# Miniprotein binders against q53ft3, part 24

Target 1, 195 residues: q53ft3
Amino acid sequence: MFGCLVAGRLVQTAAQQVAEDKFVFDLPDYESINHVVVFMLGTIPFPEGMGGSVYFSYPDSNGMPVWQLLGFVTNGKPSAIFKISGLKSGEGSQHPFGAMNIVRTPSVAQIGISVELLDSMAQQTPVGNAAVSSVDSFTQFTQKMLDNFYNFASSFAVSQAQMTPSPSEMFIPANVVLKWYENFQRRLAQNPLFW

## First folded at step 12 (miniprotein)

Design hf3
Fold by OpenDDE base, second read of step 20:
Structure hf3 (fold): chain B 195 residues (1-195), chain A 97 residues (1-97)
Amino acid sequence: as target 1 above (195 residues)
Amino acid sequence: SDRESLIILAKWAAILLRKALDMARKGNTERAKYLIEKAIEYLREIEKLATTPEEEEIVEQAIEAAQEALQLLEQGKPDEVEEILQEAIRLLKELYQ
């Protein structure tokens, strides 16, 4: 239902469901993370009148989780980017995930999504400076991710003449990757939230 | 895939029923009814996607539970819907857990 993306890391598509309406992603080595993207994966939208409140948690000095509301995802805004690097010293609360028995390690932060009624969400106030509201920032982030992938994939490119028989391996033409990249960029330019 | 859709729908239906329960506890009967009705709509879609007799039975039981809860709310008995809604949620969880 939900995805979580950190630049330079694999996309997470399997949240831990800790309650009927609550989902959690683990973020190892959270100190190195500046931004997180949270997005809806599925073709089935939120039920009418519902959305997701997105929370970030980090361990305090006592190892207890401190939760902070980052912002929201909705059918109208199915993805959002949040800056989390500056939140480590902020004040937080235990609600709504504080009552949940979530196994934590000191180096692991969490992104929590609480599915809420929209009218309830409207009463919530995100922490300041967490939401990256600019479409430009999102585009830049996505572009960096795409470039990273393309650079990674292209580093393995070999010519047909350089190929050695490897029956156990499948090969993808580099042009396929390039075409995918170009198509993705085009779609991103048309609608940064197409995915 | 149909299986993925079934799982997602089941999760949404469970969320709706949980919210309905919350509304019922708060005395917001009309909102609780609305949420249950929506859950039933999702359950009907799940029913169409069910491929095993077990799944069909689970969905049917969940629909019956949801309908019973709705009737109780209509009768002005919000205090009696908790157990029924919890059962419906439990049934739905069997589809995706």
Scores: ipSAE 0.747, ipTM 0.906, lowest interface PAE 0.5, mean pLDDT 87
Fold by OpenDDE base, fold request of step 18:
Structure hf3 (fold): chain B 195 residues (1-195), chain A 97 residues (1-97)
Amino acid sequence: as target 1 above (195 residues)
Amino acid sequence: SDRESLIILAKWAAILLRKALDMARKGNTERAKYLIEKAIEYLREIEKLATTPEEEEIVEQAIEAAQEALQLLEQGKPDEVEEILQEAIRLLKELYQ
């Protein structure tokens, strides 16, 4: 019914069912994970009036699980991307998974899905910045990419006086890169799908 | 496949019954009744997908249990539905475990 995807890893389609209404995916080496995708497998939707609350669990310094509500999946939103890299220092929240005696290796986190009534889900507050909308994620990624490129390119910037003659190499003025960056940002802000 | 559909439907039905049980415990009888009714709808679909006499029997027993629970709720006896709903859930688990 549910799938879990981490970039660079095999998709998981078999959750451990820990209760009638609760499912868990293991995430080994969770410290290297930035984002996780949780999705419905698409065969049979949630019953009417129901959805899934998605939780993340990681071990604290004492090895105790810290659970945080990431967000939701529903029939109207059958997949969601969550950023988990910034949650490692967060405070635990109330969660429906109880004291799961899961022998956890320190490097393994979990994604938990609790099937809930939609009206109950509406009363839950996800941790900030966990849920990444597709548009926002794209915009954020693009912005980070742009910033990364600009920072990288600018790190090689030298004044004319500092240049060593290299007739076999082509040089691009730093101002050209800056202008491109500014123009691209403007276009992106106007329409993230301008291409 | 029909088998996969049966398994998924059984899981959803079990979830519905579990939620119904939770609602009954909380004294929300109307919500519990609604959830049981929905579970019965799923059970009827599972019945259509059953391919073995064993599956058919399990589904029929689960339907009977769900209907009994519904009747008890209608009679104002929410305290008596727990065991029945648990049995229905157990039966459903036999379909997908």
Scores: ipSAE 0.765, ipTM 0.913, lowest interface PAE 0.5, mean pLDDT 88
Fold by ESMFold2, fold request of step 18:
Structure hf3 (fold): chain B 195 residues (1-195), chain A 97 residues (1-97)
Amino acid sequence: as target 1 above (195 residues)
Amino acid sequence: SDRESLIILAKWAAILLRKALDMARKGNTERAKYLIEKAIEYLREIEKLATTPEEEEIVEQAIEAAQEALQLLEQGKPDEVEEILQEAIRLLKELYQ
């Protein structure tokens, strides 16, 4: 129903449903995350007159969750990129010694999606500067990731004459990567949310 | 797949009925009726996708419950829809839990 993407991580498509109208994704090692993409999966959109309010939650210094409204996803804007790097506990409470051999306690933040009537959502105010995206921005980001991956992989391409035998190593023909790249670009242009 | 679609439709229908119950509790009968009518549309789509006797029975009972709630609201009896809407929601949860 919903997807959650962090650059460099596997996309999450299996939200934990915690109520009829509430869905949650876990974000382990959240302090290393600057942006999160939240988007609608599949071909069945919100019912007419409904949308999703998107929240970010992190544990405060007491270990209690702090929830902040990031923004919205709707049938008219079915994906959004949210900046979370400025919202995390501990960024404004840095001690004067910096990162000198201080153990940072690992913790899990969450992205929450609450399905609501649109008129209820119109009365909600997101935290400032959390929403930075449109579908166009999501598409541009994804296209740049695809280009970067293809250029990186292609920089290691060798011809058969250049190969050293390595029977314990797995190889992928370069044209497989190119075909995947071309197909993904085509699908993305047709439907940015297909993946 | 048809099963993935059935599950998503069931979740949407359950949300529609929860919001309808909330409206009925607030005395907003017209909004509650609208939301129940939308939920019935989703239940009819689920009915087309149901493939097991259990699924068919569940969706039939959910449609009947939603229609009864709608009749109660049309009769000016919004106080009487609580239990029947909660039953419809419970039935939909059986489809996706």
Scores: ipSAE 0.693, ipTM 0.879, lowest interface PAE 1.0, mean pLDDT 78
Fold by ESMFold2, last read:
Structure hf3 (fold): chain B 195 residues (1-195), chain A 97 residues (1-97)
Amino acid sequence: as target 1 above (195 residues)
Amino acid sequence: SDRESLIILAKWAAILLRKALDMARKGNTERAKYLIEKAIEYLREIEKLATTPEEEEIVEQAIEAAQEALQLLEQGKPDEVEEILQEAIRLLKELYQ
């Protein structure tokens, strides 16, 4: 239903559903993360009149989760990049050495998505200027998904010398997948919204 | 796939019914009825995708529960929708657990 992407990491597509309308992604080693992309998976959009409020949570000095509203994803804006680096840097102000922020015990932050009625979302105010352009996010997400699909499909590739007969199964030559991949990338580069 | 679509639709329907219950509890009967009607639309799409007798029975029971809740609201009986909407939500959760 939702995806969560951090540059240099595998995309997460299996949110933990903690309520009918609440979904969570874990972000281990969150101190090293500057941006997170949150997006809608698949072709089945939010129901009419609904969208998702996106939150970032990290443990405070007492270990209690601190939730901050980053922004929204909706049918009209199905992906967004959120900057989180500025949200986690204030914890060092009470450090005995004052100006040094050294992570001594890595902790897990979370991205939370709460499905809400749009008019309820309109009353919510995100922190600072965390959101980045959704058009650029769509292009980046789509490229990552294309790369993921190609890498996954290629991991099953075999040469004719390695192939075993399986008459009840259909096979696709790897060249067909490659041609599809290259064609889709070309169209996406020309117009990220061509579909 | 049809299975993935069924699961996503079931999650959306459960959310719609949860929001409808919340609206009924707040006395917003018009919004509650609207949300239940939308949930029924999703349940009918799920019905087209169900592939096992268990799934078919679950969807049928969920549709029946949602329709009963809608009728109770139309009859001015919002206090009586709590258990039937919770049952519909429970049934939908069985589809995507």
Scores: ipSAE 0.714, ipTM 0.888, lowest interface PAE 0.9, mean pLDDT 78
Fold by OpenDDE base, fold request of step 18:
Structure hf3 (fold): chain B 195 residues (1-195), chain A 97 residues (1-97)
Amino acid sequence: as target 1 above (195 residues)
Amino acid sequence: SDRESLIILAKWAAILLRKALDMARKGNTERAKYLIEKAIEYLREIEKLATTPEEEEIVEQAIEAAQEALQLLEQGKPDEVEEILQEAIRLLKELYQ
């Protein structure tokens, strides 16, 4: 139902469902993360009148989770980018995730999505400056993410003549990656929220 | 795929029923009823996607539970719907856990 994306990392599409209406993604090495994208996978939208409140959790100096409301995703805004860098100095906010007995390593943060009624969401106040709401900023971020992925993938590219045979491994032709990249860019240019 | 759709619909239905339960507890009977009605709509769609007798049975039981809860709310008995809604949610979880 939900995806979580950090630039330079694999997309996460399998959230831990901690309650009927609550989903959590783990973010290892969260201190190196500047932005997180949370999005709907686009198969079936929220029920009418519902959306998702997006929270960020990091361990405090005592190892206790500090939750902060970042913003929202809805059918009208099925993806959002959040700046999580610098939130370490923030105070915790009221959150619906309770004391989750998650074995937390100090370096792992969490993104939590709570499915809420839209009228209830309207009463919530996100932490300041977390939401990167401009379409331009989102487009720029997405483009950077795509470029990062392409650069990463292309750095492993070798010609067939240079390839070391590895029968146990699957290989994807570089042209497939390029075609995917070009197609994604085209779609992004048409609609930054196409996914 | 149909299977993926079934799972997602089941998750949404469970969420709707959970929210209905919350609304019922708060005394917002009308909102609870609305949410249950929506859940039943999703359950009907799940019923169409069910491929095994077990899935069909689960969905049928969930629909019955949801309908019972709705009737209780219509009768002005919000305090009696908790166990029924919890059962419906449990049933739905069997579809996607």
Scores: ipSAE 0.766, ipTM 0.912, lowest interface PAE 0.5, mean pLDDT 88
Fold by ESMFold2, fold request of step 18:
Structure hf3 (fold): chain B 195 residues (1-195), chain A 97 residues (1-97)
Amino acid sequence: as target 1 above (195 residues)
Amino acid sequence: SDRESLIILAKWAAILLRKALDMARKGNTERAKYLIEKAIEYLREIEKLATTPEEEEIVEQAIEAAQEALQLLEQGKPDEVEEILQEAIRLLKELYQ
């Protein structure tokens, strides 16, 4: 049903189901995590009129869970990136997981997904601006990555006169990299999701 | 796979029935009936995917329970659907636990 991804870690696709409508993923060593991606798996979407409220939980100084609403996933927005780095000492929010005694250590946080009616979700307010638009944030990250790639690759450009004659070596002209970069930027600006 | 699809459909149906029960408890009979009707649609898809006699029996009993709950709501008896909807949810849990 749901997946949870943290950069540099294996994707989680097997949530712990703690109620008919509530699912959790453990986040060990959560203090090193800045962002999580929550997304829907498979080809069977939410039932019509339903979606998922996404929560972050971390243990307080006494080991008690503090739950915060991050935002939502829906059939119209089936994946979302949430920033959690600023929430690890924040205030709790209203949440439906209070009766769930999930065994964990103080170094483990959780991502909770509560499946709810869309009109119920419209009455909920996420903590701060924890949700990051997947399209806008992905575009900004991609632009930074493209800039860094161009600068990096350009530092290794060689002229034809400097190349060693070797039939096993493959070289690319610097202008090809630049034209790819310009074409990719143009395509991304026209349609950020052209993948 | 068909097994993974059956499990996901069973989870969605159980959620629909839980929400229907919540609506019935609040006296929102029309919303509860709508959610049960949607759950029955999911149950019929599960029925097409069931491959064992045990799975077929479970989904058949869940359909019967959901239909009985729908009938009680149509008769203006929302306070009588509690146990039958909880039984339907329990049956669906057997499919994915």
Scores: ipSAE 0.683, ipTM 0.877, lowest interface PAE 1.0, mean pLDDT 78

Design hf3
Fold by ESMFold2, look of step 12:
Structure hf3 (fold): chain B 195 residues (1-195), chain A 97 residues (1-97)
Amino acid sequence: as target 1 above (195 residues)
Amino acid sequence: SDRESLIILAKWAAILLRKALDMARKGNTERAKYLIEKAIEYLREIEKLATTPEEEEIVEQAIEAAQEALQLLEQGKPDEVEEILQEAIRLLKELYQ
């Protein structure tokens, strides 16, 4: 039903279902996370008139969860990127997860998705600036994906003096990867949808 | 796959029935009936995907419970739908738990 993605981590597709209409993803080591992506899996959409309210929870100094409404996922907007780096010291918001038996670990935050009627969601107010625009979200995700690829490929860089001959392997000069990386970043900054 | 579709449809149907129960508790009988009717549509799709006698029996029982709840609401008996809707939800959870 739902997926949760943090740059540099495995995508999570198996939310813990804590009620019929409530789903939770754990975010270990949440202090290092700046953004999360929440999205619909599969081809079966929300039922007509329904959508998902997305919440973020982190433990306070006493180890108690602090929940904040980030925004929404709907059939009309089935994926969203949320910035959470500025929320880790914010005030909690009204939320439906207060009575749920969920894992409480000091360094683990949570993403909660509550399936709601759309008219109920219309009365909810997300914390400011948590959601990123669709264009900004695509650009930011793409930039992080590009950084990940470049860093991975660059970690295998070896000077010619350090190379071990391997006649069964094909090699690409590191400069080719760098040129591609720089060109793609430039084009993405100019035209986020050029591809 | 058909199995993945059945599971997702069962989760959606269970959510629809939970929301219907919430509406019935608030006295919003017309909205509760609408949500139950939508859940039955999902149950009929699940019925088309069921491949084992166990799945077929579960779906049939869930449809019967949802239809009984709908009839009770039509008769002006919203107090009597609680246990019936919770049973339908429990049956759907057997399909995806």
Scores: ipSAE 0.700, ipTM 0.882, lowest interface PAE 0.9, mean pLDDT 80

Design hf5
Fold by ESMFold2, look of step 12:
Structure hf5 (fold): chain B 195 residues (1-195), chain A 97 residues (1-97)
Amino acid sequence: as target 1 above (195 residues)
Amino acid sequence: SDRERLIILAKWAAILLRKALQMARRGNTERAKYLIEKAIEYLRRIEKLATTPEEEEIVEQAIEAAQEALQLLEQGKPDEVEEILQEAIRLLKELYQ
């Protein structure tokens, strides 16, 4: 149903369902995270008239969860990038998770998705500046990251004749990096929501 | 896969029925009926994907419960839908839990 992606981490596609209409992803080491991507997996869309309200939770100084509304995902906007780096010390907002059966994770932040009627979502106000970019901006950023990595790694390429005898080091053939780059770019162009 | 689709449809149907129950509790009978009708559409799609006798029985019972709830709302008996909708939701959860 939903996916959650943080740069440099494996994508999460198996949310913990804490109620019929509530889904949670754990974010360990949340203090190192600046942005999260929340997206629909695209297999079966929301029912007509529904969408998802996306919340961020972190443990406060007392270890209690503080929930903030980040924004929304809908059939018309099935993915969104949310900035969370400025929210880790903010005040909580109205949210539907406080009384729900949610596994306590005071050392771990969480992304919560509450499936709501669109009319209910229209009355909700996200915290300011949480939604950072569209799907197109996410794709552009990711492509620039891939280009940067490929160019950096390629700058260290040497031929077999240029290799020094360094048996304590491991080497990767340069074409492995190129093949990875090309495969990832093709998959990103095919479906940016799976990265 | 068809199994993954069945699970997702069951989750959506359960959500639709939960929202219908909430609307019935708030006295919004027409919205509750609409949501139950949508849930039945999802249940029929689940029925087409069901491959085991257990899944088929669960979906059939859930459809019957949803249809009974719809009929009670049409009869002006919203007080009587609570238990039957909760049963339908419980049945759907057996498909994905």
Scores: ipSAE 0.672, ipTM 0.874, lowest interface PAE 1.0, mean pLDDT 79
Fold by ESMFold2, look of step 17:
Structure hf5 (fold): chain B 195 residues (1-195), chain A 97 residues (1-97)
Amino acid sequence: as target 1 above (195 residues)
Amino acid sequence: SDRERLIILAKWAAILLRKALQMARRGNTERAKYLIEKAIEYLRRIEKLATTPEEEEIVEQAIEAAQEALQLLEQGKPDEVEEILQEAIRLLKELYQ
């Protein structure tokens, strides 16, 4: 349903679902990460009137994890870029990920996505340093990157009949993500506005 | 694939029903009914994608539960929908877990 991308890393598309409406991605070595992209994956968008609130959690909590609201993804804005470098330690917001059974490895941060009604999301205030860049240019770039990745990965999809036993699943070769990333980065280096 | 679509639709329907339950708990009956109606739309789409008798039975039972919850709300009985909405959500989880 969701994807999470960090520059220089492979895209994550297999969120841990911790509740019906809550999804989590692990971010190992988070101190080397400046920005994270969160986006809708797949062909079935949010139900009408819903969207996703995106949270970040530091791994160094010695008690109940403290989650910071970064911002939102919606059908009208299906991808967003969040700056996580420079976030103040210990800042927290009210969040829906309370005392949940979430597995966390030390030194690994987490991105949480809570599916919510748009009316509820309008009442939420992101932390001040999370979104400091122009959304128009980044939104267009991110959307074209998502389209490019989906089209590229889909061109390598195989049916269950074309592979060994895993008939209820669809598999993508491991190097597809690397090919996509390398092509995308090359195009970006040649023309940052290639979209 | 149709299987992937069924799974995603089931997850969205479960979320819609969970939010409907939350609205009913807050006394927002009109919003709860709207969300249940949307969930039923998703359940009908799941019904068209179901390929096994087990899947067909699960989605039929979930539709029946959602419709009963909707009737209870229309009758002004929001306190009575808790267990039936939770059962519908449990049924949807059987489709994607």
Scores: ipSAE 0.698, ipTM 0.883, lowest interface PAE 1.0, mean pLDDT 78
Fold by OpenDDE base, look of step 12:
Structure hf5 (fold): chain B 195 residues (1-195), chain A 97 residues (1-97)
Amino acid sequence: as target 1 above (195 residues)
Amino acid sequence: SDRERLIILAKWAAILLRKALQMARRGNTERAKYLIEKAIEYLRRIEKLATTPEEEEIVEQAIEAAQEALQLLEQGKPDEVEEILQEAIRLLKELYQ
């Protein structure tokens, strides 16, 4: 039903179901995690009028779990990116997962999904700065990828005078790469989801 | 797969019934009824996907329980639906646990 993704790690598609309406993913070595993606697997959507409230739990200085509402996933927004790296100092409040005896190790955080009525979700207030705009995150990622490619390609650039004849090799003018980069940036700016 | 779909539907149906129970406890009878009706729709879909006599029996019993709960709510007896809904949820769990 739900998936959880941390960059550089295997996707998790098997949540621990701790109640009929509550699902939990474990995040080992959570201190190294900046962002987490929570998403629906897309097999069967939420029932009409329902969605998921996404919570993050980390151990406080006393080893007690601190739960914070990150945001939401719904049929209209079946995936969300959350920044968790800055949440270490948050005050814990009573959350739907607070009463659950989840065996915790000090280095393991948890993502909790509580399936709730949409009208109830509307009354909840996520912690500030946790929700990353999907568009912004995607744009930033794409820009970094483009910059990386450009830098990589440019590192191989040679002048005509520096070229050694190699009839077996194909050469691409640097201006072609630049033009591609500019065109791609333009398209991305117009529609970040143009593909 | 059909099996995977059955499991997911059963989980959703259980969630709906749990929410119905919560609404009934809060005195929101109309919302509870609606949620039970939705759960029955999911149960009917599960019924079509059932491949074993055991699954068929479980789904049938869950439908009966859900229908009984709905009738009790219609009769203005929200206090009597808790055990019935809990039983329906238990039955559904047998499909995916």
Scores: ipSAE 0.751, ipTM 0.909, lowest interface PAE 0.6, mean pLDDT 87
Fold by OpenDDE base, look of step 17:
Structure hf5 (fold): chain B 195 residues (1-195), chain A 97 residues (1-97)
Amino acid sequence: as target 1 above (195 residues)
Amino acid sequence: SDRERLIILAKWAAILLRKALQMARRGNTERAKYLIEKAIEYLRRIEKLATTPEEEEIVEQAIEAAQEALQLLEQGKPDEVEEILQEAIRLLKELYQ
């Protein structure tokens, strides 16, 4: 039903269901995480009039969980990006996850999703600065990914004079990669959600 | 797969019934009724996906429980729906736990 993505890590598609309406993802080494993406898997949408409140929890100095409301996912907004790096010093908020006796390893945080009525969600106030303008963060992520790919591919670039015959291999001109990159950047700048 | 769909539908139905129970406790009878009706819609979809006699029986019992809860709410007996809705939720959990 739900997925959780941290950059540089494998996608999580199997949340722990802790109640009928509550789901939890574990985030190991959470201190190194800047952003988290929470999304619907798209198999079956929320029932009409329902959505998900997304919470972040981290252990305090005493090992007790501090929960904060990050934002929401809905049928109209089936994915969201949250910045969690700045939340480690925040005050806890009211949350629906109760005193989960989760033997927490100090380095493990959690993303919690509580399925709620939309009218109830409208009464909730997310912590400030957690909701990244979906567009800017996504654009930055995409740009970094593209740069990484370009740098990787370019590191293998050789001139024709430097090429050794390898009849079993296919070669792509570096200019093709560059043109693709430029075109992609242009499209991204025009509409970050063009795909 | 059909089985995955069945599991997801069962989870949603359980959520709907849980919310209905919460609404009933708060005295929001109309909202509770609506949520139960929606749960029954999901249950009917599950019924079509059931492949074993055990699944069929579970779904049938859950539908009956949901319908009974709905009738009790219509009769102005919200205090009597809790056990019935809890039973329906329990039944649904057997499909996905």
Scores: ipSAE 0.769, ipTM 0.911, lowest interface PAE 0.5, mean pLDDT 88

